# Ledger of designs, part 30: VH-VL binders against Ras and Rab interactor 2 (RIN2)

Target 1, 92 residues: Ras and Rab interactor 2 (RIN2), of Homo sapiens (Human) (q8wyp3r787to878)
Amino acid sequence: FQNYLRVAFQEVNSGCTGKTLLVRPYITTEDVCQICAEKFKVGDPEEYSLFLFVDETWQQLAEDTYPQKIKAELHSRPQPHIFHFVYKRIKN
Key: E = the ipSAE of ESMFold2; O = the ipSAE of OpenDDE; V2 = 0.75 times the mean of E and O plus 0.25 times the DockQ between their complexes.

## First folded at step 24 (VH-VL; framework fv_romlusevimab)

Design z6 (from r5 with heavy chain I103Y; at its last look DockQ between E and O 0.77; V2 from the best seeds 0.00; counts 0 for: pae E 2.8 > 2)
Fold by OpenDDE, look of step 24:
Order: sequence, then structure tokens, then C-alpha cells
Structure z6 (fold): chain C 92 residues (1-92), chain A 122 residues (1-122), chain B 108 residues (1-108)
Amino acid sequence: as target 1 above (92 residues)
Amino acid sequence: QVQLVQSGSELKKPGASVKVSCKASGYTFYDYYMNWVRQAPGQGLEWMGWINTYYGNPTYAQGFTGRFVFSLDTSVSTASLQISSLKAEDTAVYYCARSRFYYGSGSYFDYWGQGTTVTVSS
Amino acid sequence: SYVLTQPPSVSVAPGKTARITCGGNNIGRKHVHWYQQKPGQAPVLVIYYDSDRPSGIPERFSGSNSGNTATLTISGVEAGDEADYYCQVWDSSSDHVVFGGGTKLTVL
């Protein structure tokens, strides 16, 4: 797959914006979060994480996971799935 | 409702083979991995591997290569575990359990089969 | 290989709080899941994604994960909570699922 990853930034009461990240295939979620923190100018990145929205469900991605591999797997499914990677605050 | 129903208990001689089945119902079979977990008497849970139910690709844990084979019969939503050249140490309860795809994300087992006891004795 | 370490046993009086730990190198970078297993029964998922609770699991069950230790907490322990508890992760390096050794919870 191509070395790009679409990530949406979700803030409370401020809507949602998206950016396309140029990342290597085996980049970790931790690294993606670092890139997001910089690009979205987040001052408290320790309170944010990368989430996957798919099949009407949310799941937080662990730091040692591979978003590009997840993306590839979802694209390989027999039925198309609408999914989003979302950088947002971790629930308290 | 989601159900995983496994085949009945097995009593085998050393060197024989056994095939344990796991029939899934109540959900889309190919939307989940099927995992196999072994539990020897009085011991803990041991992950044996999983099989991609759409592509049929198995992944075996270390220590479960060679004599252990995962297979599918998608026409009846059934996953199977075959163990050949049975040994006494293969005596255990074998569980099937489903987990989501998404390459490791969400790799937990929300539904389990009731287990199949395989006893290997002379 | 990645290893999860649990205490072999934990004892608690009824009504008290039980804490079962699961140790692993940088386990806080992973998601930890927990299972309850009673004698002669299949395991039951009680916590997933560190702290999420499946439908039907009492609020007395909670989970946390940070650093090198994940913890399953059972408040107001009841006799029916006596069981074996297993932590579980997925290891990205090996693409393997890993279980802890299990902890026997005894209700005194």
C-alpha cells in the first residue's frame, strides 16, 4: 500500500479536521501519535491517542500496533468497510 | 446469539490422530479470526494459534507447528483442529474462541466454545 | 518471547477488594484483557482494552494498565468470584497472543 495515512483530529467543541500523513509502512501508533501532536499543535500529547472507528465502533490503538497494517487488512476484507483513524483525547 | 459449539470428548491411543470441530453460529463467520487454546490438566491457558476465516491462512504459535493443523469448512461455519501422532502430553481441554481482525488490535476472545477434552492414553 | 507474570494465588475476605497483577515489559504500551475461569467451565471475558467491561460483567470488576503492570481489581468480592483469572495480550513483535500463568483467587 501507499505510504500515506489519513488521520482526523477531533477536539471537543471545535469540530474535526484531517491531515494526510506520509508515513512508512511499519510505523507504530506511538510514532503516528507523535507526528499528529506536532502537526495539530497539541500541547498535551500524553492525553491523546490514535483511535480506529470501524463498523460503528471505536477502539483505541495500542502504542505498539501498526496503523498501516490495520489499514491494509481492512482494505483486504471481502466487503468494503468505512473506517477512520482519529487522533483525540483519551477518555477519563 | 453467538455460539461456538465444539465436538465431543475424545479418547485416543498414542500415535493416533484426532480432529476437533468448532461450529459457529449467530454471527458472520468470516468477520472473525478463530483461535485455538489448549489447557492441560491443572495448567493455564495456552494460545495455539489462529486461522483467518476468510482467507484460510493459519498462524501457529511456537510449539504448535507440525502435528497441529487448523482448517475450515466455511459452508457450515466450522473450524477444525487436527492433531496427528498424538502423545500423552497432548491430553488437555481444547477451546475455540473468536477474535476480531484488525491485525492485533482488539485481539481478545469474547466468545468461547465449551471445550473438547482429548485424552491420550495407552 | 513476550512473557506475562501473574501471582499464582491471591486470597481475599468477602466484601474486600482483590487486586490481581499482570507484569510485562512495557505492558502499558499494550492492551490487556482479562478472563475468569471457574472449574470445569470455559473462560469468560471480564475486561478488555485494559479497562472496558463487557455487557453482563458487574461494575465491581475494573482494570488498569500502565508502565510494567496491569491490574484487575474486584471490589466487594463475593464467593462466586472465586476462580482463576488470566491476563492476555497480543505481542506485535511475534504476532502472538500471550496469556499470563493465571491467578487463583480464593475467597476466605
Scores: ipSAE 0.550, ipTM 0.904, lowest interface PAE 1.0, mean pLDDT 93
Fold by ESMFold2, look of step 24:
Formats: structure tokens, sequence, C-alpha cells
Structure z6 (fold): chain C 92 residues (1-92), chain A 122 residues (1-122), chain B 108 residues (1-108)
């Protein structure tokens, strides 16, 4: 089964852009960050992390978590939850 | 305001059953898992598991996959813990606590019930 | 299964700084949450996501997490801070919530 993960890249000078990643179900947040560093061509990847924006809150995802599981849980409810996975600087 | 109100403390004999209830208010009930946490006298906190508040499927921690049953009455926003075949070692305070229903952001407990003391004695 | 290790007790003089540690293998790759429990009361969340304070928690409570150790720091310790403190993580590999064994803070 093919799995997709939409990730937005937030950078002050380039605005916001996004990519849809083809990933395995158990990809870790750490591995997603590595892919994002390559795809978005960041020079200082240790200063970035993957965040979840949901219910008007930002949450830095721990490196050992599974974004695809989080997405599946958010989709498991009948009422829509608007959420975004965002690759951005840790201090923003 | 968010509140979790638990049923009153219980004194039981070995072999009996007990049902601890936890009534939630002030938030959308199915947006949070309900967790159960045990604390034996003089001991630390022990996670017993959680229940999916929309679908009703429980997850039990290791060691709680027998006499412990989580259930829901979503019509009154209430989660329950039933303990059957009570043993003296079940003497503890039992807490309910909520966490977000999705992993990675909600696996902390921002609101707790007041606790229900279950005492098992002859 | 994932294990969190806390010292059983810490004693600190009033007005000094208490540091309560929570050890775990690569705990810096996880988010650590901290709870205060006073005698006869339910636990209260005092730090979440390693370093964030819930509304109503004094600024003298702070947290850090790196490597194999997370630390709860309480500056300007007061008698009212005497309590048991628990660290907690969610372990993605087991889908389990894990608590540390707890640390009794004594203000002497």
Amino acid sequence: as target 1 above (92 residues)
Amino acid sequence: QVQLVQSGSELKKPGASVKVSCKASGYTFYDYYMNWVRQAPGQGLEWMGWINTYYGNPTYAQGFTGRFVFSLDTSVSTASLQISSLKAEDTAVYYCARSRFYYGSGSYFDYWGQGTTVTVSS
Amino acid sequence: SYVLTQPPSVSVAPGKTARITCGGNNIGRKHVHWYQQKPGQAPVLVIYYDSDRPSGIPERFSGSNSGNTATLTISGVEAGDEADYYCQVWDSSSDHVVFGGGTKLTVL
C-alpha cells in the first residue's frame, strides 16, 4: 500500500511551500526530517523539526513518533480536524 | 471548564467486583482518550491503559489484561473501570485522566479526576 | 519495555534550587511531561513537552531534556513545593505511557 504525507515548509524569506512525500507507514519523525532537509535544501537541518498544527496549537513532534499514525488517528473521527505537518525552525 | 468527577470510594471483600466511574464535562468527550492510572498505597503512578472514547476499543497495559475492563457510556460522557475478582493487591487509588486521541501530541494528562480509593479487605 | 528512572528523594533548603532527574535510554528523542502530587491529591501537570508550563504554573518551574536525562528544575523552593514529582513519556514502539517511579521533594 502506498502512503502519502503532506508536509509544508515554513521559512521566513521563502514563504510557505509544500510537498507530498511517499513514505512507509512506520516512518519516524526523524526520518521525515531527513527527507525534508534534502527536499527543501536546508543547510542547517539540526535547527529544524517536524511540527503538528492542530486545534490551533503547535506541537513539536518527538523524533521517535510516527506521523502516519498521527494522521490516521486524526482521520479516524467523523468530524473533520484541520491539521498540518510543518517542517520549520525549532525556535520559530 | 474541563472537569473529571469520579465516583465515591469503595470498601470491598476479596472476590467481589467494583465499578469506578468518571464523568467528563466541559469539552468534546470523543476528542480525548480516557486513561486509567493506579496508585497503590505509598507507591508511584502506574498507567493501566486507555479507551478510545468514540469507538470504545480499549488498550490495556501489560499486567492489566485480565480482571480489568474499561467501558463507556457516551450518552452521559462517562468512562468506567470495572475490576472483577478483587484481591487485596487491588487496594489503591484509581484515577481517570484525559489525553488527546492522537499520538505524539496528546500523550500527557492535562486533567485528572479526583481519584477513587478502592480498599479490599476481609 | 521502556523504563524511566528517578531518584527516590531530593532534599533542598528553602530558597534554593531543586533539580529532579528522569533517566531513560535516549529520552532526549522523546517529550517528557512532569506531574506534582501533594498528599491526598490528584497529580497536577506542571511541565509538558519537556519545557512548557501550563497556565497557572509559576515561572520558577522549568524543564529540560537532552541525551539520556530530563530534568525538572524548581528555583526559589518554597515549603508549598513539598510533593512527589513524576516524569512521564509516551513510548511509540510499545504504544504505552510510562511513568517514572517518583521523587519525593523535601524542603528542609
Scores: ipSAE 0.435, ipTM 0.869, lowest interface PAE 2.8, mean pLDDT 90
ESMFold2 (binder alone), look of step 24: mean pLDDT 93; pTM 0.957

## First folded at step 25 (VH-VL; framework fv_romlusevimab)

Design aa1 (from z4 with heavy chain G106S; at its last look DockQ between E and O 0.78; V2 from the best seeds 0.00; counts 0 for: pae E 2.8 > 2)
Fold by OpenDDE, look of step 25:
Structure aa1 (fold): chain C 92 residues (1-92), chain A 122 residues (1-122), chain B 108 residues (1-108)
Amino acid sequence: as target 1 above (92 residues)
Amino acid sequence: QVQLVQSGSELKKPGASVKVSCKASGYTFYDYYMNWVRQAPGQGLEWMGWINTYYGNPTYAQGFTGRFVFSLDTSVSTASLQISSLKAEDTAVYYCARSRFYMGSSSYFDYWGQGTTVTVSS
Amino acid sequence: SYVLTQPPSVSVAPGKTARITCGGNNIGRKHVHWYQQKPGQAPVLVIYYDSDRPSGIPERFSGSNSGNTATLTISGVEAGDEADYYCQVWDTSSDHVVFGGGTKLTVL
């Protein structure tokens, strides 16, 4: 089990910046968001969330989910899937 | 189109065994978990567990261990639920339903089988 | 174990708005999914990820989730909406899918 999580920060009209987070296996999405807010210096973290892009779809992750578990599961699939964890603003 | 087709109704005596099948079509079978949900007469939905359709590893919900066995026949994209030592309280409709193939995220059931009624009576 | 609480029944007049609640400890931290089940039929997904609608589900169906309560809202209720509705979550602590007890929606 890998103890890192790659997260891309998506800003409006500024592209994406990726960072590798060193996180525990059972870190929650809430915790990851907290880390992202700090690392990406987001001033209004309440308007951001962690999203999973996989199979050409976006999925907002609930706060109590485990991104590391998701990553591990995706890696264990019989066919490789391109996926990304993206920290971005929630659509209103 | 995605379809889950289950086997027909079953009438069994207490102590007997039953095997309910769920044949999937219209999608890649091993890209989704197959879940089993029980619904006793006049009662709500109960998640029984799921099976990893690629590895064949089952996970059983609390209360559904021991007499309940999930299995696969991947050659025909079929998941099965076997219940042994049937009891009267096992009388219910059993559904198969697919869900996304990853844990740690909120799973939902987008397609369901039509259900299989299992009646256990003396 | 995680528990979802639904009212056993909700009644609404045709054309009015029905609201079915699903209570759970910090349920707003989870994604809630909703199913409609008519007599003798399998459940049908009507809302997923709190507020998303599957293809084919009318816009009259909407969902929200905050705090300790998720809500399925059905506007302009029709006779055909009479059914049992179940909320559902994934409990990460137990790795279990959890259903609410179900709510019978009666169209008066």
Scores: ipSAE 0.330, ipTM 0.867, lowest interface PAE 2.1, mean pLDDT 92
Fold by ESMFold2, look of step 25:
Structure aa1 (fold): chain C 92 residues (1-92), chain A 122 residues (1-122), chain B 108 residues (1-108)
Amino acid sequence: as target 1 above (92 residues)
Amino acid sequence: QVQLVQSGSELKKPGASVKVSCKASGYTFYDYYMNWVRQAPGQGLEWMGWINTYYGNPTYAQGFTGRFVFSLDTSVSTASLQISSLKAEDTAVYYCARSRFYMGSSSYFDYWGQGTTVTVSS
Amino acid sequence: SYVLTQPPSVSVAPGKTARITCGGNNIGRKHVHWYQQKPGQAPVLVIYYDSDRPSGIPERFSGSNSGNTATLTISGVEAGDEADYYCQVWDTSSDHVVFGGGTKLTVL
């Protein structure tokens, strides 16, 4: 267990919930989504994905990306960008 | 407005060197990597690699190590491509294009330079 | 390395719909971006993240991506749409940008 990934759960009908995941550096977005579906107990996981909120914009992460690499690149700057990983509905 | 303005076209002999510059304006220079893309006459787009505009470390695509050097002058928001020991096969249009520095699923090129034609002839 | 395959050319009558394909193994797990290049000009981004349009690109440009195929769709094709079209991905396994070979769209 070398790294942590903080993920927020965004759902219209519930309050904001977050968890810190213990993940390996090369876990894929697809695998993170599977963990999130279990941890946040969603019934329709195919309707959700992991998103990055950075520079006041949202972007959906493709399934074969590595969130920990993105986090490391964002942290590599002395003036870090504010960012969040958010598990939320794709078309909501 | 975001602009990438490249240096003018070059006519060179084999064995010479050329330096193509790309001056950026209208955005925070170090928030985007600068990419170089080659297009030989009548052919498609070929990614040559990029340079980290904050730290200055380049990454070269396979086949572009050795004679191709990416560099920066951050004081004037300028990226440069130097090609040494020019060969006829280096004849192409060379483009600069920007991408977000963390690259993940955001790796697309929203702004391109106008291109610089390098012609290498005997 | 990861390979993107495009047909070399597509012909379409004015006012009809053009469909330009980009094939790749499991390309649906990636985000696909599309560029238009007219003769003597730099490429212009027309679609990113499979289906999003940058500002200034008309709604008749659309995109989709699933399985092993991404598709750029241009409805109501005009003569001004004649160009080369390139698909592009970021391949996270190699940390490389990959372009397709390009498709020449001819409006007849």
Scores: ipSAE 0.450, ipTM 0.870, lowest interface PAE 2.8, mean pLDDT 90
ESMFold2 (binder alone), look of step 25: mean pLDDT 93; pTM 0.954

Design aa2 (from z4 with heavy chain N35H; at its last look DockQ between E and O 0.76; V2 from the best seeds 0.00; counts 0 for: pae O 5.7 > 2)
Fold by OpenDDE, look of step 25:
Structure aa2 (fold): chain C 92 residues (1-92), chain A 122 residues (1-122), chain B 108 residues (1-108)
Amino acid sequence: as target 1 above (92 residues)
Amino acid sequence: QVQLVQSGSELKKPGASVKVSCKASGYTFYDYYMHWVRQAPGQGLEWMGWINTYYGNPTYAQGFTGRFVFSLDTSVSTASLQISSLKAEDTAVYYCARSRFYMGSGSYFDYWGQGTTVTVSS
Amino acid sequence: SYVLTQPPSVSVAPGKTARITCGGNNIGRKHVHWYQQKPGQAPVLVIYYDSDRPSGIPERFSGSNSGNTATLTISGVEAGDEADYYCQVWDTSSDHVVFGGGTKLTVL
């Protein structure tokens, strides 16, 4: 596992910005969300979650998942896959 | 269309071996992981483990180590389950099922084989 | 090991709403998937990611998940809905797929 995770912050009216987070291999999605809330200065973190965009589909990651594990598996594929971890508001 | 076609029913004696096959078609074989699920008569679904269809690395669930072997023949997009030293308790329907190429909360099974009945009787 | 608990059976009259629960410790923090299995057939995915519906599954099928309980809801139940239903999660602690014990839905 690599100790970095690229996460994009998506806001409805402000576009999308990205940050590289230094995280431990078995960090949970919940923990990543906390880091994102701090890094992107989000005031209402309960309204946000971490999403995976891959193969033209969106997936909201459960809190107990491991983004670094997901990243590692995606990189292990024989063909390159374009994927993004995106911190954005949960749709209601 | 995506299809998982399994081999036919098997009748075996205790101590024998059986090999169940699962042929995939309609999609890129190595883009999805293959899982095995067992269902004893009148019982629920029991996850046996999975195999990485690109590297061929198997992972076995608790209780399915030793006598159970996952294998691949990628040339024909086929996953196989071999059970050795069969016991009466191995009598069940065995399913193959595919999931996405990463393990996690998104590990659900969108396509299943039709199942293979393995009966172990003296 | 992580355990999912389902009621062994649920009965409902035709046209009514059936609710099948799946209990698990903090299951609301996981994604729950549901399968329908009719006698002599393989399971069929009916709900994934708590509430998403695969193509071909009627809108009568819906799912929710919060706290310690996930629920599969079938509105306007039809005779053809009689089947066993299984909930399923991935347990990250053990790296295991976990199925519930299954619920037999009987249409009266």
Scores: ipSAE 0.026, ipTM 0.734, lowest interface PAE 5.7, mean pLDDT 91
Fold by ESMFold2, look of step 25:
Structure aa2 (fold): chain C 92 residues (1-92), chain A 122 residues (1-122), chain B 108 residues (1-108)
Amino acid sequence: as target 1 above (92 residues)
Amino acid sequence: QVQLVQSGSELKKPGASVKVSCKASGYTFYDYYMHWVRQAPGQGLEWMGWINTYYGNPTYAQGFTGRFVFSLDTSVSTASLQISSLKAEDTAVYYCARSRFYMGSGSYFDYWGQGTTVTVSS
Amino acid sequence: SYVLTQPPSVSVAPGKTARITCGGNNIGRKHVHWYQQKPGQAPVLVIYYDSDRPSGIPERFSGSNSGNTATLTISGVEAGDEADYYCQVWDTSSDHVVFGGGTKLTVL
């Protein structure tokens, strides 16, 4: 029951690059952020968070959410929903 | 324009049944799950559960697994709450409210029905 | 069985700032949503995802969430802000909606 999560990394002045992470099904957003900080080699991980882009809008994901569960919910429908998980700087 | 229009208020005797309907318009019905929320007189909001509007399977909060039944008529974009064996303590305003179907990112209710008052009186 | 605790009432003078708290264990790890309910009316969403405002909600409504406390802040309070206010989360461990007990805001 290995699981994968595709996460884009957004840099300030570039497009997004993507990596497929090997993660447990029950991984939290907080733990995904920790993995992303290491994989994308960010020096200031507290300035980043995991976001969901869906319905043409951005949402910062709360720490105790489960990205794999969100993905499963979005895929529960045969009609496509365009969505992306994006690791990027927090605006403010 | 998104609307949730509920059926009219009901006066019932103990032991009767009631069906509260919630007709949705202005959006794609199966893209949002329907929740039911109860408010007894002078009390706070109490979540009763939700129904998956695409597959029709309900989920009930603790304490609402017996006499309460959620159902759908997708041909008319309508969710219904049926309460059987009515008791005096069922006297309340019953609201429908919608959430996006992907609730794992944080479920909230952007639109509510106007409420249906059910009064159970001997 | 996640619990949200709100004070039962808050009183604020017109033009001052009202702060309505919503307490929960590690609530800062969750998204908090807020509803306004006037007598005889359905609840209306005023804040979602801790601090976002729906269209039509004035900027004097704001929200914050950290640690064990989320706060709804209403600056420049008006008589029309008298209402009951509820906080709400989605509890991921139980897949349940949880409401706070509600706070009656009185403008005196």
Scores: ipSAE 0.615, ipTM 0.909, lowest interface PAE 1.8, mean pLDDT 91
ESMFold2 (binder alone), look of step 25: mean pLDDT 92; pTM 0.949

Design aa3 (from y2 with heavy chain G106S; at its last look DockQ between E and O 0.67; V2 from the best seeds 0.61)
Fold by ESMFold2, look of step 25:
Structure aa3 (fold): chain C 92 residues (1-92), chain A 122 residues (1-122), chain B 108 residues (1-108)
Amino acid sequence: as target 1 above (92 residues)
Amino acid sequence: QVQLVQSGSELKKPGASVKVSCKASGYTFYDYYMNWVRQAPGQGLEWMGWINTYYGNPTYAQGFTGRFVFSLDTSVSTASLQISSLKAEDTAVYYCARSRFYMGSSSYFDYWGQGTTVTVSS
Amino acid sequence: SYVLTQPPSVSVAPGKTARITCGGNNIGRKHVYWYQQKPGQAPVLVIYYDSDRPSGIPERFSGSNSGNTATLTISGVEAGDEADYYCQVWDTSSDHVVFGGGTKLTVL
């Protein structure tokens, strides 16, 4: 099956938009960041990263992680945790 | 307050079995995998594997797929490690440690049990 | 499987800075976690996500991770910091936890 990944883009100061990306099952966080830089049209991609918001906390995802696998882990329970993948500035 | 309390230290003869328990409190038991870590005298930490506390399926590290069995009693929030056919080289401290069930992004051990010393001698 | 390499020991004078390294192929693409273990005690998490400190860990503990090396830095070292220190990663290729061999920090 095709895989889909919902990613929010958090703009500086305020605002949040989202896109659903069509991705391969074992896409890395590094590759997702590259796609996000293009899709969200950022001019300074080195200042952005993919973050996971889960259990009321933020974490920057390491480059060799697999967002689709993380999503599958979070969905492994009948009552899934609320979570978001967010492409945002490392300093925000 | 999160706490992992392990059963007391054990002195065993070769060929016997031992069961180390780890009782969890202060958190939602099934939200965290329970991991087991071995430390032989004077040696470093060695990950033995984990058990999924929601579904009960274990994962064993290489070298721990035989005489070592992870189990749960969810009615008392307890994970257990059973070691059968004990050998002298099983002499070690055995720790339980929790990790989030979504290991792909949160694979650290924020709370550890106090350790259980298993000594195997004639 | 993935291998982490730590120096067996590091010596540092009181009040100075200790640096404990954790080597691994492309470890900068991973998150690194650090544990302190004093004799007869369980390990205690001191750094997670490369550089974050749990509540109760003093600010003089810090971490970094890039390239092939992660580093635990302890500034203003005290005698109470004498311990074994372990680095740890999650190996995404095997879905296994990997520990470094440990580093004994001596304050002298």
Scores: ipSAE 0.750, ipTM 0.925, lowest interface PAE 1.0, mean pLDDT 92
Fold by OpenDDE, look of step 25:
Structure aa3 (fold): chain C 92 residues (1-92), chain A 122 residues (1-122), chain B 108 residues (1-108)
Amino acid sequence: as target 1 above (92 residues)
Amino acid sequence: QVQLVQSGSELKKPGASVKVSCKASGYTFYDYYMNWVRQAPGQGLEWMGWINTYYGNPTYAQGFTGRFVFSLDTSVSTASLQISSLKAEDTAVYYCARSRFYMGSSSYFDYWGQGTTVTVSS
Amino acid sequence: SYVLTQPPSVSVAPGKTARITCGGNNIGRKHVYWYQQKPGQAPVLVIYYDSDRPSGIPERFSGSNSGNTATLTISGVEAGDEADYYCQVWDTSSDHVVFGGGTKLTVL
């Protein structure tokens, strides 16, 4: 278990900016979102969430989930999957 | 198109065994967990557990250990539920349903089998 | 174990708005999914990620989730909406999928 998490910040019409977060294994999605809000200087964090992009599919992560566990699971698969954690606005 | 087709209705006596099958088509079988959900007559939905279609590892919900066995035949994209030592209280409709293959997210069931009625009576 | 609580039944007149609640401890920190089940049929996903609608689900169906309560809202209720509705979550602590007890929606 590596104590880092790569998160991309997706803004409208500005592309994506990636940051590597140093996080503990059992950090929650909620905590990651808080870190992202601070690092990306988001003024309305309540409008944002952490998403998993994998296998051409977007998945919104619940606040009480564990991104590091998801990462570990994906890495444990015999066949590698390209995936990204993306901090972006919730479509609503 | 995605389809989950289950085996037909079963009538069994107490103590017997039953095996319900769920054949998947229209998608990559191992990209999704296969879940089993029980619904007793007039009752709600009960999650029984799931099987990892990639590794073949089953996870059973509390209350569904011992007599319940999930299995796969990946060659025909089929998941199966076997219930041994059947009891009257096992009388229910059993559904298979797929969910995304990732922890803590997308644990919802977008496609369901049509259900298999298992009746246990003397 | 994590528990979801739904009212056993909700009644609504045609054209009115039905609200079905799903209570759970800090359920707002989870994603809630809703299923519609008509007699003799398999459940159908009607809401995912609290408020998203699958293709084919009318806009009359909407969902919200905050605090300890998730709500499925059906506006302009039609006779065809009469069914059982179930909420569902993933409990990360137990790695269990949890369903609510279900709510029977009756269209008067």
Scores: ipSAE 0.437, ipTM 0.890, lowest interface PAE 1.4, mean pLDDT 92
ESMFold2 (binder alone), look of step 25: mean pLDDT 93; pTM 0.951

